# VH-VL binders against Uncharacterized protein AF_1118: the designs that were tried, part 1

No score or structure here was measured in a lab: all are predicted.

Target 1, 158 residues: Uncharacterized protein AF_1118, of Archaeoglobus fulgidus (o29147)
Amino acid sequence: EDFSMDAEQLAVVLLKNTISNLEMSNKFVEILDNSGSDSVYQNLWGVIYGALAVMAVNNEVTTALLDEVSKSQELSSKVGDAINSLGENSTVVFGDVNGSKGLTLILRKESEVLQNGSYPYSDNETLSEAYARVVAEFTSRSVDFIVKLFSKIDEAWV
Positions, changes and structure headers below are counted from each chain's first letter, unless a header gives other numbers; Kabat numbers aren't used for antibody chains.
ipSAE, averaged over its two directions, is called F for ESMFold2-Fast, E for ESMFold2 and O for OpenDDE. V2 adds 0.75 times the mean of E and O to 0.25 times the DockQ between the complexes of E and O.
Where letters were taken out, [cut] stands.
Atom coordinates printed by the task and the answers are left out, and those that the model quotes come from them; centres of patches stay.

## First folded at step 1 (VH-VL)

Design T20
Fold by OpenDDE, look of step 4:
Structure T20 (fold): chain C 158 residues (1-158), chain A 124 residues (1-124), chain B 107 residues (1-107)
Amino acid sequence: as target 1 above (158 residues)
Amino acid sequence: QVQLQESGPGLVKPSETLSLTCTVSGFTVSSYYVSWIRQPPGKGLEWIGYIYSGGSTNYNPSLKSRVTISKDTSKNQVSLKLSSVTAADTAVYYCARGSPFDELLSYYYGMDVWGQGTTVTVSS
Amino acid sequence: DIVMTQSPDSLAVSLGERATINCKSSQSVSSYLAWYQQKPGQPPKLLINDASNRATGVPDRFSGSGYGTDFTLTISSLQAEDVAVYYCQQRSDWPYTFGQGTKLEIK
């Protein structure tokens, strides 16, 4: 993958994909529900809204994504609220152009593993299964990372 | 205390495979990056590669075709294999600890703890 | 690969005097540069991370500065125990690469 994009551009791609998965994939919703946490889905949406807000503050969100968000008053309101809380923390959440922090770090590592790196297979899994496992792992870690960062930002804010 | 210790044969014949083990204590290999770095006699440092907490690896392109890094979590060890060795592979080999991977809130990649190194000589 | 070039190759400084070592990268590495100290028969020791952040336990007399392609390691007052080879290392792009090293001795 090309990491010549800035942190916000990378974040937009990530969030766009995440939002798409949440809205368009019943399976993804099922997976979240199966996590055993009643609040996991709501928390994830909260983090996504926060991330979008941070990107908006930095004026790095794609026009297409912003247009989509703008079509919903509810989403726009949530993004607006998040901007007030998270506007100063884009570097913490999204990282930098070199992918050394935040989400960009995770993306670099994910790309490194999936494209340029190697991953050990278990005895009973195929390449496709191994790939799926890696994707799932990094997706999970990405979400967890965002949630943790969001929580820390909230704590720092109050 | 955190400690890494390299071990393995100090002498390897040309065309054979160099095999080293890094024994870790004071932390778990499943939580950190572990790197292999080598230093030829009287020369500088070369990064060989590293292994992620999850077991994924990244190798120096200059050595990728010959390098294999793996780990045994049950023994808390990381291994290095370098095939088809030549005299150019004579060096002190180090393993070193990188940033915690499970704790992705840390953004430092510096190798903060190193093993004492083990000398490997390639000679017939 | 990013090439790291240190200067000078060797340096002799009197006790108590300032020592300055420079490191230049072939392309920008932002602040993703570390400095290591290696004494004879020992592994490298991390001194500075991210160009200017001292590692844990590193004396205050050690400092790092720079951004992009030009970096500097400074020892404000050289001590006898500071005799070593110093390396810069970039972590901006894989493979991570080291400078050729600077040998620091007491004059």
Scores: ipSAE 0.000, ipTM 0.583, lowest interface PAE 12.6, mean pLDDT 77
Fold by ESMFold2, look of step 4:
Structure T20 (fold): chain C 158 residues (1-158), chain A 124 residues (1-124), chain B 107 residues (1-107)
Amino acid sequence: as target 1 above (158 residues)
Amino acid sequence: QVQLQESGPGLVKPSETLSLTCTVSGFTVSSYYVSWIRQPPGKGLEWIGYIYSGGSTNYNPSLKSRVTISKDTSKNQVSLKLSSVTAADTAVYYCARGSPFDELLSYYYGMDVWGQGTTVTVSS
Amino acid sequence: DIVMTQSPDSLAVSLGERATINCKSSQSVSSYLAWYQQKPGQPPKLLINDASNRATGVPDRFSGSGYGTDFTLTISSLQAEDVAVYYCQQRSDWPYTFGQGTKLEIK
């Protein structure tokens, strides 16, 4: 009954979180660039391959967790009930193509909030201005990061 | 238009089972989770448990061995059964509506509509 | 269970002045905290969601703040109808425990 009002508040919060996450990502890349060290990108290749190894171990941990859930009738039933409830309520949860319910309503409201330039992010920026700034900066820095990272790939593995 | 109403006997003898019904209107128990909360005389609120729209339940560990929450979607009702009652179970019992069925949202949103409560006294 | 401790247990505040109620959790609950108002003879009424979001129909004079373990409910410009017991509730982990309540009276 008050979905549109609640969805708009949630959309604003989600957009602020997205902006904050992108700002942190941009700051991390800025710190790497400002370090003044080409070796930081060489060492980052080591971190990347270390992260891939952690992901492989994490897959083993996740499999062990799923095995324990599968052995417990209580836990399996709780997972099954959640899945059945989600399926039985899929339009309520995910919504429809018109964005009148569920998650599609929230996503529609996010678009509307961004198109409405009156929502503040800070004293100096609206929410839409901050999001545009952060997305443009993230895109530019991501391209520069990728170029720098792969330009050092031969040097990382010596 | 959204309303919850508790009903059941006001007096229950020790060692018997307390049985309460929450009748819901303005929304469906298949779309929102419903919680039971109690308040002993002159004391604070104690969460008893809740039932998801899909029928699964979470219970307060201190009560888990004695409590059953169930629902009847055809009557739009949620029931509470508490077995082996003692004087410590004397309280006002409330049912309350949570957020739409999405367990992630339950962290963000409290119980937005409460019933008027029903007083249950456990005495011989 | 996560223990929620409110302070003070009771307070008296003059009409039109600010009332402040604190809630502290025994472990981090992130922002997952709700505030309720309970007037004598009535069920609780939801005031604040997610530490700081006012529920529908709640006057602007009610505000919440905090993160982690320390939370605050503030009532600016206290009115006569605000006489009640106020409860915080963590919603980070079940059972969703309540604080012991804070009784607010007009001085």
Scores: ipSAE 0.000, ipTM 0.462, lowest interface PAE 21.1, mean pLDDT 77

## First folded at step 6 (VH-VL)

Design S22
Fold by ESMFold2, fold request of step 16:
Structure S22 (fold): chain C 158 residues (1-158), chain A 122 residues (1-122), chain B 107 residues (1-107)
Amino acid sequence: as target 1 above (158 residues)
Amino acid sequence: EVQLVQSGAEVKKPGSSVKVSCKASGGTFSSYAMSWVRQAPGQGLEWIGRIIPIFGTANYNQKFKDRATLTVDKSTSTAYMELSSLRSEDTAVYYCARSDYYWGESNYFDYWGQGTLVTVSS
Amino acid sequence: DIQMTQSPSSVSASVGDRVTITCKASQGISSYVAWYQQKPGKSPKLLIYAASTLQSGVPSRFSDSGSGTDFTLTISSLQPEDFATYFCQQHNSYPLTFGGGTKVEIK
């Protein structure tokens, strides 16, 4: 069984996956733009409003539950144990400032891989070239998407 | 056009080893993974392992991990599979096959070599 | 290991017939199945991957369906060049595993 990878190899694999996911996101935005209906953006505002309303209700329920937990020594102790466990393991999970472990190690290696400029993505592109291409397209489409979405905000609430 | 060209057929005695080569052309050798798959006469397909040329690291089917060695030579775009301690049950056609190495998917083979018959007999 | 059980092992059919070949995975594999065609003396050829994506140059009479554990390859109108053995392969997890094969014979 030999499925181990060092951090640089993992960074390359994750960058290829990130590029693929951004390509898919760009196609999704293209589908929305080609839908032939301006109501898609109004519907997106409806979904956003619904999610915010659910979050507000959840926050009120959560606050009430936390008030009851704060009144119980047993429940407060269980919550405290969970918080302490995450804190005691936070460097393993999130990493350190120098990027020697956890998520910060992976982010440091991704930066190093992109700076290298020699890692291939495909027959015609390096990882750096593909990432630059996909990010530039995503940025341009995201600006257009945000402008279109916000231009319909007043129409969503009529 | 991507092509995978394998070394010729071999006849080996039990207990010996065999090393099969697979030369890639018409594509970027280091952008993909190379797997080895075998097919015993009249039988199905069995995955042996995979190597990623840019890293030189290999993953093996547990069945073969003690006998198989996958290597690459990036300068010649050639992958190698060595199988040691050969037995009569190892008589098969051995294929190299190309795939991507995306996380969690894309482990299917878009190009295959022509196959190398390895016969193990006394 | 995920075992792929392929059936039938052989089918004899006429030109123009609809042929179905099934694969059952021992565990859920989402939609990560590939299908290969192998003619006698030749290496396998990829037909379909990721459950529904037809490889370039593959005729539209080939299609795939299923999700989870049960998958089907369909040849909607069998042609003389479709005489071959067909294999499914899961690409969900290591080790990669193949079905036992289905030999399609044209009479």
Scores: ipSAE 0.000, ipTM 0.543, lowest interface PAE 11.1, mean pLDDT 76
Fold by OpenDDE, fold request of step 16:
Structure S22 (fold): chain C 158 residues (1-158), chain A 122 residues (1-122), chain B 107 residues (1-107)
Amino acid sequence: as target 1 above (158 residues)
Amino acid sequence: EVQLVQSGAEVKKPGSSVKVSCKASGGTFSSYAMSWVRQAPGQGLEWIGRIIPIFGTANYNQKFKDRATLTVDKSTSTAYMELSSLRSEDTAVYYCARSDYYWGESNYFDYWGQGTLVTVSS
Amino acid sequence: DIQMTQSPSSVSASVGDRVTITCKASQGISSYVAWYQQKPGKSPKLLIYAASTLQSGVPSRFSDSGSGTDFTLTISSLQPEDFATYFCQQHNSYPLTFGGGTKVEIK
């Protein structure tokens, strides 16, 4: 893929990525369910805790970096200029209520692509079919996953 | 570099048990799953089961669920495969093979042990 | 269980030849197919996974096509080091299953 693609082509690529990401998420839950024991959900809390701990450490590092940036007028000005640029071009970047520009245009194009229903995802299904499939599976698996995970919360630390 | 080093060749009698080890180095043992795959002489590959060390959970090929036991020692980054009630048809090279366990396309094997020959004969 | 039927079981070819190996799944497996190369006395080596992703360090002459149930590994121009046995594997569902293998031999 290159940057010469039009908005519709970009929408197709983004949808494919979204579908792929949801498939990956669904497969993760499937892997846990197929692990042979519900104890995997108890142990998963350890992984979640580890991830949160890492995020907390990263947040401290980020805060330290921001403090350093704040001490430099040059660096602060660069950050300020970037924020101002986004603000001055907010409609161009994020779009409008009509979906004629920016991200709203892309979302509108994604909607049009899905409504069309003729774009292929694989040899076996269209983008619309694939999207519907993974959304249905994700919804079903997510509810079951949440229930299973939280049912083990009181056992996670034992 | 990731390496999987397995224990040496075994010769066993029918009805006995064998336990093969697989020590991982050069990576994060807890971030990956370990599968066991066997290959009879001149034959194809057969998946036995998989264990996720961080969870301590294993799933098995139904063909081996009553005879195979997968375990891990996280402190030594070592995976074990025990196969009981050995038969002559269990004669094969047994491989440990690494995969991730999070992403949808994760159930492929990017690193393999060198293999352990298990010979079952009376 | 998903059966992976691999064909041919063997193929004789010369250096520079185009070699194709087919793997058929007994049911739809999306694009979750991996290909391995195995040389005598060695463990399998991963070539391609997810039917389209080339493993790091693998030459570009290796490629895969297909989705659903029919998959094809292609070696565009066979090199001397490519003579080996190749296996497909579905990584869509448990139990994980492999094809029977294809031995690429010198003509």
Scores: ipSAE 0.000, ipTM 0.557, lowest interface PAE 15.3, mean pLDDT 85
Fold by ESMFold2, look of step 9:
Parts: structure tokens; C-alpha cells; sequence
Structure S22 (fold): chain C 158 residues (1-158), chain A 122 residues (1-122), chain B 107 residues (1-107)
């Protein structure tokens, strides 16, 4: 049978992911507020979209760290200092075309981690096996669906 | 209103299989995950596994991995749990329970079926 | 697997009392705990989830606290309809696991 998902079903899935990512962004903003600097808030909106992309890729991995940072005035202040540095150091943060810095480096390193095959995902799978399974399950459906899903996820981050 | 309606009680012999159904209504079936949780008499709750209808993939508690099979029929908005090689300790009430399926934050159950008693006796 | 150890196994209290129920995780689960109420012969009902969020329609007398491994459900002023068994659940990692339950009896 032909693969299909109606537009409402796709919109609900994308809204759920958007809401989840915004909740994580709220936790980041709470850390910012705990930094003790109101002025840090004023610098952030363009940078938050870059941070959301990183957090979406690392959503599961980074949640515990953000929770612990939100409970500490010292760590929140360090995050605030980092936010100010982030605005001043955009090439370091967003990277270059060669993937040696910033977000492009992070994406390359995660690819390298997946190729390693040693990292566990669950009791039953390595990280690489789980990632391969999820990708294989999607490609068994339709390339057009995968392209549409990822383009809508990108819109959620902008 | 979201509603999960399960199939009726069953009595089974040791070594046989049981397949419990869970029909969802009042929500978008493919937008959520469906878990199965059981409760043996006088005991607490035990998670069996979870299936995500849009992906067709399931995660299982390792304890049940070799005996449990979770499936869905999207055309009827129905989830199924099959447990094979039944033994007396499998006597329990089996619940379907709904959650979201984004990573990390959503593995709690906001809607539950009414439960299906499965009794395994010789 | 993460074991959830719940205590006490039962509590007897009067209407208006403050009741506390604890769960201890065998390893850190951040704040990923949910609490359920189950009355005899009924399905569990979600009370509180992720970061102390009350489920819609749950009275404000229910709250939780804790992080890491130690978590507490509090009923600030016990009502007659609160007679039930309460379960905690971790949703930090698979397999999802539940506490053994606490029966709250109203004198």
C-alpha cells in the first residue's frame, strides 16, 4: 500500500516536537535568568535559534546537564558569561565550511561517535544500531516523506 | 475525549498465547505512543513495552523481549499485545496506556484502558 | 534496571492531615518521576509528571518534590476521595519502572 500521512497528522507530530523543543529552550532561558544579569537576555534571540538546533540534536543527552545548571547560581552565572561570549564569537560558535569549528564540528563529532559502535543506547542496542534502525525504518517508507519531515523540522527551528 | 477500550477477560492454559487489543478513539492514533503495563494480583505495575504507530517500531522490557509482540492496525486505531509461552505468573490485569513519543520527557501515561484480566491456569 | 523503592507501604490518616509518600531510585533520574493514584478495581490515574507538573483536573493539594534519587508526593490536606493506592514511576530510562505502591487509608 502507498505510504501516506494526512496533513493534520503530520502537523500534530511537528507541533509536538516543536513544543518539546520550546520547553527545553524555556529551561535554557531560566538558566539565563538565574545568571543574575538582565542584560544577557537582551542579546539572545538570534543565538537561541542556533542553540535550539544543537539541543534538538542532543535533546536526550543534554537534558540532565541543563536541569543541574538551573539549580546552581554559580553555573547559571557561567552560562550567562558564555552567552555574552557567544554573541562576541559567532564564527567559533556556528563554525566554518570545513567542519573544524562550532556547530559543524559538533555534527561531525556525532557522526564519528555513531561510526565508533561502542556507545550503548539501551540494554539491547548500541547508539549506532538504534540510529541505523530508525533511519532504515524511515527509508522503508518514502524518500518524499523523509524530506518533508526534515524540512518541517527545520521550519520549527527558525 | 480520548478513550482506550480493551478486549475482554481471557482464561488460558500454560504454554499458550494471548492477544489483547486496545482500540483508541477521540485522538489522533498515530500522534502518540502506546505502552502495555500489567499488574499481578497484590503486586505493583510492570511495563511490558511501547510501540509508536507512525514508525512501527517497539521497545520492550528485556524481561519480555522473547515473548511479547506489540503491533498496531492504523486503519482501525487498534494496538495489540501478544504474550506467548504463558505461565501462571503471567496472571495479571493488562493495561494499554498512552504517552507522547518525543525523546526524554514524555514517557508517562495520561490515558489508560480499562484493563484486561488474563488468567493462566492448568 | 532502575529500582523504585516506595515507602511507607501503607498509611492511616484523618481527613485534613498532611500525608507524605516517598520514592527512592536506585540511581539518579534527574526529575523524571510521575505519580499515579489507583482506586480498587480501577485503572491508574496520572497525578503529577515531569518537573512537578500537575495533570489537568488534579487538585492543588497534590504536589511533589525532590530530584536525583529521592522524591516525595505530598497531599497537603487529605480528603475522603483520596483513599487509594499511590505509585511512583521513573521515566528517565527504559525499562520504565514503578514503585511498589503506598495504600492510603482514611480513618
Amino acid sequence: as target 1 above (158 residues)
Amino acid sequence: EVQLVQSGAEVKKPGSSVKVSCKASGGTFSSYAMSWVRQAPGQGLEWIGRIIPIFGTANYNQKFKDRATLTVDKSTSTAYMELSSLRSEDTAVYYCARSDYYWGESNYFDYWGQGTLVTVSS
Amino acid sequence: DIQMTQSPSSVSASVGDRVTITCKASQGISSYVAWYQQKPGKSPKLLIYAASTLQSGVPSRFSDSGSGTDFTLTISSLQPEDFATYFCQQHNSYPLTFGGGTKVEIK
Scores: ipSAE 0.000, ipTM 0.478, lowest interface PAE 13.5, mean pLDDT 70
Fold by ESMFold2, fold request of step 16:
Structure S22 (fold): chain C 158 residues (1-158), chain A 122 residues (1-122), chain B 107 residues (1-107)
Amino acid sequence: as target 1 above (158 residues)
Amino acid sequence: EVQLVQSGAEVKKPGSSVKVSCKASGGTFSSYAMSWVRQAPGQGLEWIGRIIPIFGTANYNQKFKDRATLTVDKSTSTAYMELSSLRSEDTAVYYCARSDYYWGESNYFDYWGQGTLVTVSS
Amino acid sequence: DIQMTQSPSSVSASVGDRVTITCKASQGISSYVAWYQQKPGKSPKLLIYAASTLQSGVPSRFSDSGSGTDFTLTISSLQPEDFATYFCQQHNSYPLTFGGGTKVEIK
């Protein structure tokens, strides 16, 4: 919506909307504060990853902004740094600052696919087919992760 | 800990075929792409192609497209490279190497097999 | 195909020396370059990817710089374990291509 935002502000806006969409409860917050387990911590960042993907699919303006930011090494670095400050596994889950993998790659390529989806990507697929394959894998991992996370918070309740 | 273990060295005659295996352990096999790279003795590195196990699709260097076949066996977490119509210039060490597959820009190799020497001599 | 031209082809150096290796792409590849170290009889080992990110466990004396077509790997203070051959690789487009290598030898 506002293309003058810097990468740090954009990352914060994306994360805030992600948290709002998750509708976190006091019980969930208590589990986060009391756990300290690396596996629960890992699953938390996966929840944020899944929610960011849902937001990106549902918000064309946010996706276009992130794609425009990804065309700049400096701005991409700032977005990555903001994401990295959220945990040890930020790069694995959300991708690197240059958009080479993870969520940042998915968001960066959506605009290109919308414009050039019929272009060949490889011997056997177009650009839109490659993007659909990546989105399908992301969706599958996100569902698996969400199920695992919610089973963990249910187990913690007495 | 990811480990890639390749099949042993082979000696082949010109015109024959070779099939090299690469067994992966310590990671989710179907979440990554597997590439094959060769190195002639004392020479640089040459990319042959890659395969994405979850979809079974492969990309080939055009130089090898008519002679190379990449396959996977997901049940054993093993990738295979077959190179046919062997020539003496195919004598090289053949490596399997792992990368992400989300997009083309993710094709750098964080884990490599130990290499398989293929010698082609009459 | 994107040709990666690597120079020098060899360097004779002593422990403690600064070593600089360059790699030039035949067309723009943004920042999609990786660097590998290969010791005799061993497979390559990833040092740096996306022209800025050190792989886990790689010493801080390794660094790189550049974008577009010109890239540089620097070893700030050569150690005995650094005598090896180094390769650049572009990961911008297919086919994936490597530089010809730079052999760093003891003087």
Scores: ipSAE 0.000, ipTM 0.503, lowest interface PAE 12.6, mean pLDDT 70

